# Designs tried in a protein design chat: VHH binders against Protein FAN (NSMAF). Part 6

Target 1, 98 residues: Protein FAN (NSMAF), of Homo sapiens (Human) (q92636r189to286)
Amino acid sequence: NISEKLHMECKAEMVTPLVTNPGHVCITDTNLYFQPLNGYPKPVVQITLQDVRRIYKRRHGLMPLGLEVFCTEDDLCSDIYLKFYEPQDRDDLYFYIA
Below, E stands for the ipSAE of ESMFold2; O stands for the ipSAE of OpenDDE; V2 stands for 0.75 times the mean of E and O plus 0.25 times the DockQ between their complexes.

## First folded at step 1 (VHH)

Design f5 (framework vhh_7yz9_2)
Fold by ESMFold2-Fast, scan of step 1:
Structure f5 (fold): chain B 98 residues (1-98), chain A 121 residues (1-121)
Amino acid sequence: as target 1 above (98 residues)
Amino acid sequence: QWQLVESGGGLVQAGGSLRLSCTASGSTFSSYAMGWYRQTAGNEREWVAFISSGGETTYADSVKGRFTISRDNAKNTVYLQMNSLKPEDTAVYYCATYDEGFLYSPWDDYWGQGTPVTVSS
């Protein structure tokens, strides 16, 4: 959507129990997106910000790099775990969601 | 049960270069993100560089353009190539691993024994 304003974009990884997908995370006025790298056969993840119920900052390894996003029980909104490469990127994304 | 062994540290003159290596034991190296940290006396550990399981890299501003992180999954080894070294790079360098496949893991926060790097002016 051309009218959707981008607030932030950075590199991140989407963590699942059995596989981790590197990609890019983008946050706009209305949505959070995770776009996997072309080498990974995974769809773009889209979360409408109004459907986010809670977010938790997590430690991943030695640094505060993790962010868990919990959505409504709607089938169109799935919980996601993002791992960032820089603590500041994680904190900036948290700021735009909360 | 990760064992990380760093090597390649030493004394070097400003403007010189060193390559650090970190070899991991275990069969799951290719699924883990790897990083390098450094610590000077009296200071907390400072993040230096990250490499994902997929080979994507990120660097701290202080080393961007001078340091290169890479990995060789066949050798279970991560490298830090340090060029244009400055006296401010003097520190003990640590490698660390992160279990990217789990939301919570007892393997998080594991790092090696450290290798000292001294850069003289």
Scores: ipSAE 0.000, ipTM 0.144, lowest interface PAE 12.7, mean pLDDT 75

Design f6 (framework vhh_7yz9_2)
Fold by ESMFold2-Fast, scan of step 1:
Structure f6 (fold): chain B 98 residues (1-98), chain A 121 residues (1-121)
Amino acid sequence: as target 1 above (98 residues)
Amino acid sequence: QWQLVESGGGLVQAGGSLRLSCTASGFTFSEYAMGWYRQTAGNEREWVAFITYGGSTTYADSVKGRFTISRDNAKNTVYLQMNSLKPEDTAVYYCAKDVEYPGWTDSFDYWGQGTPVTVSS
């Protein structure tokens, strides 16, 4: 998208109650994207940053690698939980959203 | 029930050293990764160091080269050796046990009561 500026991209996993799905996270000035690797039923997850209401930093496997994003969409996109491989990547993403 | 007990905190001058200890009970210590976090008043708990059950270590950039995490499985104890302390290291230090899905991020069940460290100029 010509109107979007990419701020960062990194590896991450989308955590669900049963399965953790590896992928890539991209954040622009307007959107957060998660592109899962093979095995996840959705090809890309997109969240408009203006729809983000709450962000929670969470511990995962003892390390500060978790980020839970809550958006206004009530029907299907209530929450997304991301696990990062590096604490700095989690904190950088939090900075661009918050 | 399982328990973590921290000790070793105190007041120290900048450039000094302290050794923190955390003794675990109620679980098979040698099978879990252990770590240290710290918290300043009004701020979130910040990760400091992590040690796997196999002994591999990882450190936050702010403490790398100054702090050393180690464990003694015979004593069910994890240690944090803090050298070249700086005023910005002033915090309450917490011991933590590995959890895959913590459920509650602010639960005291995931870490101990903490030991305060104050570094003065």
Scores: ipSAE 0.000, ipTM 0.161, lowest interface PAE 12.3, mean pLDDT 76

Design f7 (framework vhh_7yz9_2)
Fold by ESMFold2-Fast, scan of step 1:
Structure f7 (fold): chain B 98 residues (1-98), chain A 123 residues (1-123)
Amino acid sequence: as target 1 above (98 residues)
Amino acid sequence: QWQLVESGGGLVQAGGSLRLSCTASGFTFSDYAMGWYRQTAGNEREWVAFITSGGSTTYADSVKGRFTISRDNAKNTVYLQMNSLKPEDTAVYYCAAHEDYGLFPTYESYDYWGQGTPVTVSS
């Protein structure tokens, strides 16, 4: 029996070429989730941690707030770029899944 | 005064279906996200499914494709439709409400909890 447990939750923005969506990031022992704030017309993004192949720290502007997550399973998950409000939140998430 | 009342649990054979309901009173239901959790003896409560105030849903890997969470704001009720039940789904099922805590609040982070409804799946 596999129990899914929350390890981290924080606020972040999902960055795309055309729009940046504020929301919440949650990470469990098996999945990474991004939930857009209420009123945004996008569904929850779910990425299975086992499908993550690469993760990179990025600067967003001049600040160490960016994180790119690359998946190998394009049918089941998509690459994402997250911008955090606090450098520590980004580093905590990177450390957990690196 | 707030209340969450679960119903719909019981004994069912493997491969069967059950629909759990949770009716809320004493708070503005439509402002709250709702979750279903389950617990077996000696284990921590396990998250099962979540639905936001806006209607977005997420599921634990163990139930994905078999369970469906939904809500009816006019009736102040959240539902869990459980299909293709397995013996390992045997547990006490709890509903919980929280105000914008995110997708995976811990047990302590929920504002309101129900009393639970037992589900037993026989082989």
Scores: ipSAE 0.000, ipTM 0.157, lowest interface PAE 14.1, mean pLDDT 75

Design f8 (framework vhh_7yz9_2; at its last look DockQ between E and O 0.03; V2 from the best seeds 0.00; counts 0 for: pae E 10.4 > 2, unsure alone 62.5 < 65, placed apart)
Fold by ESMFold2, look of step 2:
Structure f8 (fold): chain B 98 residues (1-98), chain A 122 residues (1-122)
Amino acid sequence: as target 1 above (98 residues)
Amino acid sequence: QWQLVESGGGLVQAGGSLRLSCTASGRIFSDYAMGWYRQTAGNEREWVAFISSGGSTTYADSVKGRFTISRDNAKNTVYLQMNSLKPEDTAVYYCAADLYPEWGYSDEFDYWGQGTPVTVSS
């Protein structure tokens, strides 16, 4: 959306129990977008920032690379789990969402 | 229940060196990724170094080139060699283990050590 201000973009992976999907993440003043390189589960995963209810910094392999985002107060399933390649990218994205 | 036990901390002058050890008991150590963290009073625990079950290592930028993590699977021990120590390295150092470091949730850590204090004076 041309009306959105891009704050940040970087490479990341979307994590599931069986596989991680490399892709490109960006955050604007209103949305978080993740575009998987392989198009699965869909060409763009979008989360409206105003819908975010909980967000957690997670250790991934003991490294501070994980970010788990919930759009509900349900703690059994997250709406997206991102693994970053660099801790600073995770922390920067967290700043824009929190 | 297996345990992690850190040792090797102490008081050292800036520019000095220490070697920390963390010995694990009770589970197959070679299946776990191991890490070192540190914490100052009133602050969040900060990651320092990581070694995978296969031996791949990575480091926080603040310690790169000065600290080396290694493991000895025969002794169930992970080490942190800390060289060129600075006052900002002062903290309690903890080791931790994660069985599934490449699979999502890190909150499935089974164990942390008790911590070993390191004080670096100017």
Scores: ipSAE 0.005, ipTM 0.237, lowest interface PAE 10.4, mean pLDDT 79
Fold by ESMFold2-Fast, scan of step 1:
Structure f8 (fold): chain B 98 residues (1-98), chain A 122 residues (1-122)
Amino acid sequence: as target 1 above (98 residues)
Amino acid sequence: QWQLVESGGGLVQAGGSLRLSCTASGRIFSDYAMGWYRQTAGNEREWVAFISSGGSTTYADSVKGRFTISRDNAKNTVYLQMNSLKPEDTAVYYCAADLYPEWGYSDEFDYWGQGTPVTVSS
C-alpha cells in the first residue's frame, strides 16, 4: 500500500531446497516484501507482519546470515527463508519484525 | 554419531598466541564446512572464522589480521591460530561443522563441540 512507511531495505536471497533467488527485501510498518530480481519470473512475496507466527535467526554456511519467517496456516502467505549478505542487515530486519 | 573435540585453550598474556585444534570423528571430514565461534558470559555465541570444504576462508572483523583458520583433511582437524591476543578475546571457543551450508537449513545439520576456554590476561 502507498501509505506504508518504509523502515529498511537491503539485498538478500530467498532460499529454497533446490535453488536460491537473489532479490531485495524491504520492511514497512505493516508488511515484509521480497522482490526477486527482474530476470527471475517469481512474483513479489508479501507477508503482513501481523501474520508472522515465529521468526528464527539461522546460520547459513556457518555464518549468522539466515532468517526464517513462519506464517499462520490460514494465510496465503508461505514460510520464507532469507539469506543476507551482511549479518547487520539480518539483525536489523529481525529488530523490525520482533 | 559425529563428535567434535576442541583442544589448545589456556591462559596467555596479552600479545601472546595460542593455536586451537578441533578433531572430528565419524563421517568424512573433508565434505564439511568448518567454523569457530566464541562465547563470553551472558552473551550469545559470536562467529569468529569459517573455512569451506574447498578451503576458502572468512573472518569476523574483530579478528581479521590476527586469527587464521586452516584445515588438515588427512587428520580430520581444523585449526585456529590466534596471534596478538587481547583481553577482549577471553571466551570459550567452540568448533562447528555443517555439511549443507548452501541449502539454508544449516542449523538443522550443525554439529558443535563442547568448547575450550581461553583466558587472556592483561
Scores: ipSAE 0.000, ipTM 0.187, lowest interface PAE 12.3, mean pLDDT 77
Fold by OpenDDE, look of step 2:
Structure f8 (fold): chain B 98 residues (1-98), chain A 122 residues (1-122)
Amino acid sequence: as target 1 above (98 residues)
Amino acid sequence: QWQLVESGGGLVQAGGSLRLSCTASGRIFSDYAMGWYRQTAGNEREWVAFISSGGSTTYADSVKGRFTISRDNAKNTVYLQMNSLKPEDTAVYYCAADLYPEWGYSDEFDYWGQGTPVTVSS
């Protein structure tokens, strides 16, 4: 959206139990967006930052590349799990969400 | 290798307060969710409090309003402020670290401390 202020964008993968999709992450002052390259599960995944209740830095293998975002207080399944290619990208995104 | 070391336990009268600390020796402390558990002899370990890597907290019903969990990533330390202590809070308190937490429901953590004893007298 034109009215949103862009904070950062980077490459990442969205990890689900069934599939991992490479795509593009974009975070604004109001929303987190993930655009998978293959358009699955949908062209754009959107999370309103105000709905975020929990965020976890996750290890992917031995590397600090994972980020798990929850928009509910008690659900065990996250709304989105992102795996980054660069640890700095993960940390930067965490900074804007947390 | 990671090592968790608890401190701050001791004897306190009912209604009193204690502050427990748990310091991690390993790296990437900020990636770990941290939790406090307690256990009495002959009983199962009981979950007390949890703090995510992002700072979100949750508590067991038995300690809500009395205990506060917090963390200082710069010091690789998680704290448990215990107020309004009761005799039933008497236990060995254990610190735990988890990279893959199940929010407040996981009994499996990557690392555990040796525990610090807390005794609340009547």
Scores: ipSAE 0.007, ipTM 0.229, lowest interface PAE 9.3, mean pLDDT 87
ESMFold2 (binder alone), look of step 2: mean pLDDT 77; pTM 0.779

Design f9 (framework vhh_7yz9_2)
Fold by ESMFold2-Fast, scan of step 1:
Order: structure tokens, then C-alpha cells, then sequence
Structure f9 (fold): chain B 98 residues (1-98), chain A 123 residues (1-123)
């Protein structure tokens, strides 16, 4: 935690094929975290930025709110799709990872 | 090759109106989302308005009730009617075209951008 500094935190939803999970996204120098809202029985997602291989800006409906993060297959990293409430939050996170 | 060409920008007094146009070529216009973004000096590009292939519209809170986006598929053109302009609306306005994401993490984003048209609103 000492070697990590928070660069950004905002509300977002983690989109899956069957369900959308509301929560908070946090990005540091080394990790991307998604913390589900209290009461949702979903695990915290942690992605080491070094494991990110590709990121795509996506449209969620009509708005530039989506971000898809792809990880390496050789790691424990899982691909995720994040939907933001504000386009600026999506873009800020994109530029931190890019 | 694809192209988006914006026009209609200029200088206008606060409370005035402008209509921006964006004409597309090189892709199937009717299948694309069309939108307007704007950028002010020192700031990142900001979404303004979107219109989908079916004509449904969405607006940023800052322009809701003042701006209207529309499209004419026969002319491959998208419009932004800007009413009750404020000095805060001063920016370079960009036309954009893109596909909606496919469900379940499939597909590829294709976003096309115009070169921008400046709008200056004096007080």
C-alpha cells in the first residue's frame, strides 16, 4: 500500500454477459481495482497494470462510457468490461493505463 | 477512404444560435452512431450529443434543452442545432462516427473523427 498511490477513484459498473455489478473503480501506479458495492456477493477485482495487454474504449449504448481491459493468458489476470457514469472518468482511466 | 467534414462554426453573441453540419463519406452512414464532441484550450475532448442509427438522442447535462442533434441519412449528414449559446460553449466542435459495442465483449470499436470546426461565443 506504501508503494501504491491512488491516482483516480470513481463509481462504475462491471459488466458481464448475465449481470452488471455496481461498484467503485480505483487506479494506482501499479494496480486497477474494482470494489463491488456493499451487499453484492462479488469478489474484489485486482488487475496489475503490468499484466494489461490491450484496452479499448467502448460505447455503452449511445455514450462513450465503456472500457474493456484485456490481460495476458499466462497470468491470473481476468479481462473486464467497465461502464462509467461520466465519459471523463472513463477517459481519465484510459489515459492512466495507455 | 472515410471522411467527416464539419461546417457551420463561427462567431456569435451570447443568446444567439448556430447550426453545425457534418457530412460523411466512405462508410455506410445509416448504420453508425453519430455524435458531437467539443474541446476547449487546456481541456480534454468532451462529449456533447449522440444520435443512434434509429434516431434516438442523448445529451450532456451542460447542453440539454439548448442543443438538438439530428441526422439526414439521405444526405449522409448529422446536424447540431445550438440555441441560447453561452460563452462557456466556446470550443472546437468535432464530429464523430462509431459503432455500438456488441454484447458480451465482442467486436471492434470503429470511431472516426472530423478535423473540427471552431465556435466562439462572445458576451
Amino acid sequence: as target 1 above (98 residues)
Amino acid sequence: QWQLVESGGGLVQAGGSLRLSCTASGFTFSSYYMGWYRQTAGNEREWVAFIDSGGSTTYADSVKGRFTISRDNAKNTVYLQMNSLKPEDTAVYYCAAGYEDLPFYSGTDYDYWGQGTPVTVSS
Scores: ipSAE 0.006, ipTM 0.188, lowest interface PAE 9.3, mean pLDDT 78

## First folded at step 4 (VHH; framework vhh_7pa5_2)

Design g1 (from b6 with S57Y S107T G108Y M109F V111Y; at its last look DockQ between E and O 0.02; V2 from the best seeds 0.00; counts 0 for: pae E 18.1 > 2, grease 24.4 > 24.2, SAP .69 > .668, placed apart)
Fold by ESMFold2, look of step 4:
Structure g1 (fold): chain B 98 residues (1-98), chain A 122 residues (1-122)
Amino acid sequence: as target 1 above (98 residues)
Amino acid sequence: QVQLVESGGGMVQPGGSLRLSCAASGFTFSSYAMSWVRRAPGKGPEWVSTISGSGDYTSYADSVKGRFTISRDNAKNTLYLQMNSLKPEDTALYYCARETPPYWDETYFDYWGQGTQVTVSS
């Protein structure tokens, strides 16, 4: 019942210690969503933007394509790590979160 | 505004050579390490080579070591890649990429050019 304003969507990969899962990212005025193509770990991963505490732009390999998002102030492991195919998509998504 | 413009791509036969250039503007060129990255058709990006801001340190991917030479001219704000003994597998769109200055909080802001096409075919 709640309407959300879509800001952008793009292709990306969710990076975990064991696998990298391609999928679709979208960001709205309230949430970041990732929909992995293979359904792992679940059909949609959702992060409420209000809960985000730390965000880092990362190099993935030597490429400026990584984004780590933490909903905690102290944890070592991010809540989601995204690898984008285009640097501009990473930078645009960072803009909407930060 | 930061701009990186690649040039020097083209078609060559196997065993040939090309020299790529990247003209940089809008930032203090000598303060940044620079890289070449390539994207072959249907593949993700592949790191090729990196050179430090001063030019004192270089590194190369195993697939190009001994054949490619990265260099820079800080007086001309230009990055180069000398490509010798080219193989069909080197066919790709080649990008010049900027690394951020020394980092203490893990945040990087890198720019890419539009790329220059290198095609190696018989």
Scores: ipSAE 0.000, ipTM 0.086, lowest interface PAE 18.1, mean pLDDT 79
Fold by OpenDDE, look of step 4:
Structure g1 (fold): chain B 98 residues (1-98), chain A 122 residues (1-122)
Amino acid sequence: as target 1 above (98 residues)
Amino acid sequence: QVQLVESGGGMVQPGGSLRLSCAASGFTFSSYAMSWVRRAPGKGPEWVSTISGSGDYTSYADSVKGRFTISRDNAKNTLYLQMNSLKPEDTALYYCARETPPYWDETYFDYWGQGTQVTVSS
């Protein structure tokens, strides 16, 4: 969406009970995007920021690298857990979502 | 059952190198991010490095960045840690650990190996 204003993008992993996928995170003024490198579970995971109910900073590997995003009750499948490689990236993303 | 077995530890002089290995079994290795964690005498555990399931992404603690390299061979279900330019402060018991799924809250690693001792001393 050309009309969206980009806030940040960075490398990250999306962690699920089944698999951990590396990819890229992009957040705009409207949406959070994750693009897995392998195209799984889909080419682009999109979360509308307005649908975010809660967001939690999580530890990962004893480091402040995790971020769990919960969406509306009507679409629980949109919930994601992201693992970052830089604590600052995690905190910056938290800032734009929270 | 899930098993992680570390090897490759030993004693080296400062500036030396070691290569650690971790043999994994009992789970789909490539589906999990794997980490190295170390525990030095009298200190708590310290995260060292993590590698994604596919191996495409890696991260390192600042204390080892530029000296250590994490890698994996998913065909062999093996995790590696190449340690160069070793320092006395790298002396520790080194563990390989499997990253927990996001639904687990009580721990950050659900399985650990027995550890392999690395001693850096002149």
Scores: ipSAE 0.016, ipTM 0.300, lowest interface PAE 5.8, mean pLDDT 87
ESMFold2 (binder alone), look of step 4: mean pLDDT 85; pTM 0.853

Design g2 (at its last look DockQ between E and O 0.25; V2 from the best seeds 0.00; counts 0 for: pae E 11.0 > 2, grease 26.5 > 24.2)
Fold by ESMFold2, look of step 4:
Structure g2 (fold): chain B 98 residues (1-98), chain A 124 residues (1-124)
Amino acid sequence: as target 1 above (98 residues)
Amino acid sequence: QVQLVESGGGMVQPGGSLRLSCAASGFTFSSYAMSWVRRAPGKGPEWVSTISGSGDYTSYADSVKGRFTISRDNAKNTLYLQMNSLKPEDTALYYCAREVYTGSYWDETYFDYWGQGTQVTVSS
């Protein structure tokens, strides 16, 4: 009896300084979820949308494939950095968060 | 210490094919996403394609989708680009590049190491 409306899901990678972790991202009316295929750093990474303070479209090198999400106003490190395989998926996710 | 060496470029007729290779050394190849980027004469750099470290996910620029295929062989530490149905506008110096995310508020994921490039020329 859990009630969340799914808006979108797609494949993406979570980018860290050591490695990129491919997985599945989905967004509901209340949360952003990322499920890494390898289970790192945990089986599901969850960000509550109401906690999001900053979000930026980023270029991955020369490509418009990155999305950087911050749950703080002043932190220098993002809470999650996603690299999408398709620019439209990045843009669609940005639309649901922004 | 990190080295990337491209090869396989050359001259080819329109409609022809080439396969580019990039030999990687000095790092754990399978841990990094890799890309091909090209520079045509008189133009700025253009991203061509990216492949994840595992090889499970690929992405392509619209200009090459359906004609080019990126692949990798992690046992041989080699990145490939199969280029089919080549057109004169594909003429460029092709680089392989290693992707990295550096963190910080203003930095984006970008390429930290590049090869010297291999020339592809599509003419006549």
Scores: ipSAE 0.005, ipTM 0.274, lowest interface PAE 11.0, mean pLDDT 81
Fold by OpenDDE, look of step 4:
Structure g2 (fold): chain B 98 residues (1-98), chain A 124 residues (1-124)
Amino acid sequence: as target 1 above (98 residues)
Amino acid sequence: QVQLVESGGGMVQPGGSLRLSCAASGFTFSSYAMSWVRRAPGKGPEWVSTISGSGDYTSYADSVKGRFTISRDNAKNTLYLQMNSLKPEDTALYYCAREVYTGSYWDETYFDYWGQGTQVTVSS
């Protein structure tokens, strides 16, 4: 959506029980996007910010690098876990979602 | 009981190489993503690299991309970290750690088990 206002973009990983995929995170005023570099499991994961139910800062070991995003239960939106390479990126993204 | 034992550390000159190993036991190794984390003197822990349980997917911190390679041999229950083009700033105690995911819940302690670490010193 070209009408969306871009807030930030950064490198990150999407973590699932089966796989961890590196990619890019992009957040606008409307949506959170994750684009895995390998296009798996799909080219772009999109979460409408309005569907975000909860967001939690998580540690990657002792490092503040994780974010867990929960969607509304009635939307069949899958929860996502993002791991960042820079703590500042994690905090910045949290800021725009929370 | 879960055990992780690192080895392969040592002292090398800048530009040198080391290969770290982590011997895992007490759990189904291939069912867990594994990571390397390091702690430099006077600094906090720094994530280095992660590899999926199957070994099909890897990720790296920007500081080590292109220089370090994480791998695993699930038949040997062993995690590896090949470190090339080492720099003084790579000097640290290197830990292998098991990543944990329980259902749909992620706890703040993403790693539940750590080794004792192996020392890597890069100095001229």
Scores: ipSAE 0.007, ipTM 0.268, lowest interface PAE 9.7, mean pLDDT 86
ESMFold2 (binder alone), look of step 4: mean pLDDT 84; pTM 0.841

Design g3 (at its last look DockQ between E and O 0.37; V2 from the best seeds 0.00; counts 0 for: pae E 13.9 > 2, grease 25 > 24.2)
Fold by ESMFold2, look of step 4:
Structure g3 (fold): chain B 98 residues (1-98), chain A 124 residues (1-124)
Amino acid sequence: as target 1 above (98 residues)
Amino acid sequence: QVQLVESGGGMVQPGGSLRLSCAASGFTFSSYAMSWVRRAPGKGPEWVSTISGSGDYTSYADSVKGRFTISRDNAKNTLYLQMNSLKPEDTALYYCAREVYTGSWYDETYFDYWGQGTQVTVSS
């Protein structure tokens, strides 16, 4: 009896200091997930929505395609940085979390 | 070593066309969004166009929409810019640039590598 329902999904890239990882973003009642296209050895990233403290919209190449999510008190390092292919997908996910 | 080499520039009349190429090496090309940036005489840099790593998503400055088409061939590690209906104001040195992914800072387009540029001159 699994009641966690998927609300939205889209393609995106997870941005890290060393590399970008293409994959799939999913948001449910309680969690944000990022699944890399090649999961081995890259693990699924899971963020509990109740833990989200701050969310920032960011630009790439003057395009409003970035979303930076923080779950900690300091702003030194985000818990996940997503780069979307479509501004609509970024904005939709932002308003669901915020 | 990351290397970006632009080519395909030249002189054309207004209304003409050119296709720019950028050969990339030294990194996983398909993992990076790529951009064209231009610098006109006496002006600062102007972002022209960006394409996603997959090639499925593109964006353009208002000044070039409908006239320029960015594309990439990930099998050949090559970025392209098809420039149609060229105008004198398109005269500039055109750079191929790799977009930086840092996670925390963005104010304008930021690029960590670009080539030496290829000159495009549109004149009667």
Scores: ipSAE 0.000, ipTM 0.147, lowest interface PAE 13.9, mean pLDDT 78
Fold by OpenDDE, look of step 4:
Structure g3 (fold): chain B 98 residues (1-98), chain A 124 residues (1-124)
Amino acid sequence: as target 1 above (98 residues)
Amino acid sequence: QVQLVESGGGMVQPGGSLRLSCAASGFTFSSYAMSWVRRAPGKGPEWVSTISGSGDYTSYADSVKGRFTISRDNAKNTLYLQMNSLKPEDTALYYCAREVYTGSWYDETYFDYWGQGTQVTVSS
């Protein structure tokens, strides 16, 4: 959506119990996007910020690199865990979502 | 059965170098981010470095940035840690660990498998 205001882009991983996918995170004033480099599970994961219900900073490898995003309770598949490579990126993204 | 076996540790003088290896088996290696974690005597575990499953992205603790390099060979199911410019404070037991988040753990336990560790001693 070209009308969206871009807030931030950074590298990150989407982490699941089965697979960890590196990619790019993009957050606008409306949506959170994750684009895995390998296009799996889909080319772009989109979360409408309005659907975010909970967001938690998590430690990853004892470092402040994790972010857990919970969406609407009726769509568990929308929940994502992101691992960042820079603590500042994690905190910045949290800032724009929270 | 997931297995992680570290090797390559030893004793070196300050300023020296070591290359650690971690042989992984029992899982799809390339699907998981891998980390090095170290434990010095009398201290808690310290995260050292992480590499993405694909190897495209890496991260390091500030204490080792510029000196350590994490890498992986997914064809060999092997994780590496090149350690240069070693310091006495790098002395520790070094573990390779598989990163995983189940989505159900709120106690922030993100490593589900560890090796037995390889000892690194930096001393003059």
Scores: ipSAE 0.013, ipTM 0.305, lowest interface PAE 8.3, mean pLDDT 86
ESMFold2 (binder alone), look of step 4: mean pLDDT 84; pTM 0.836

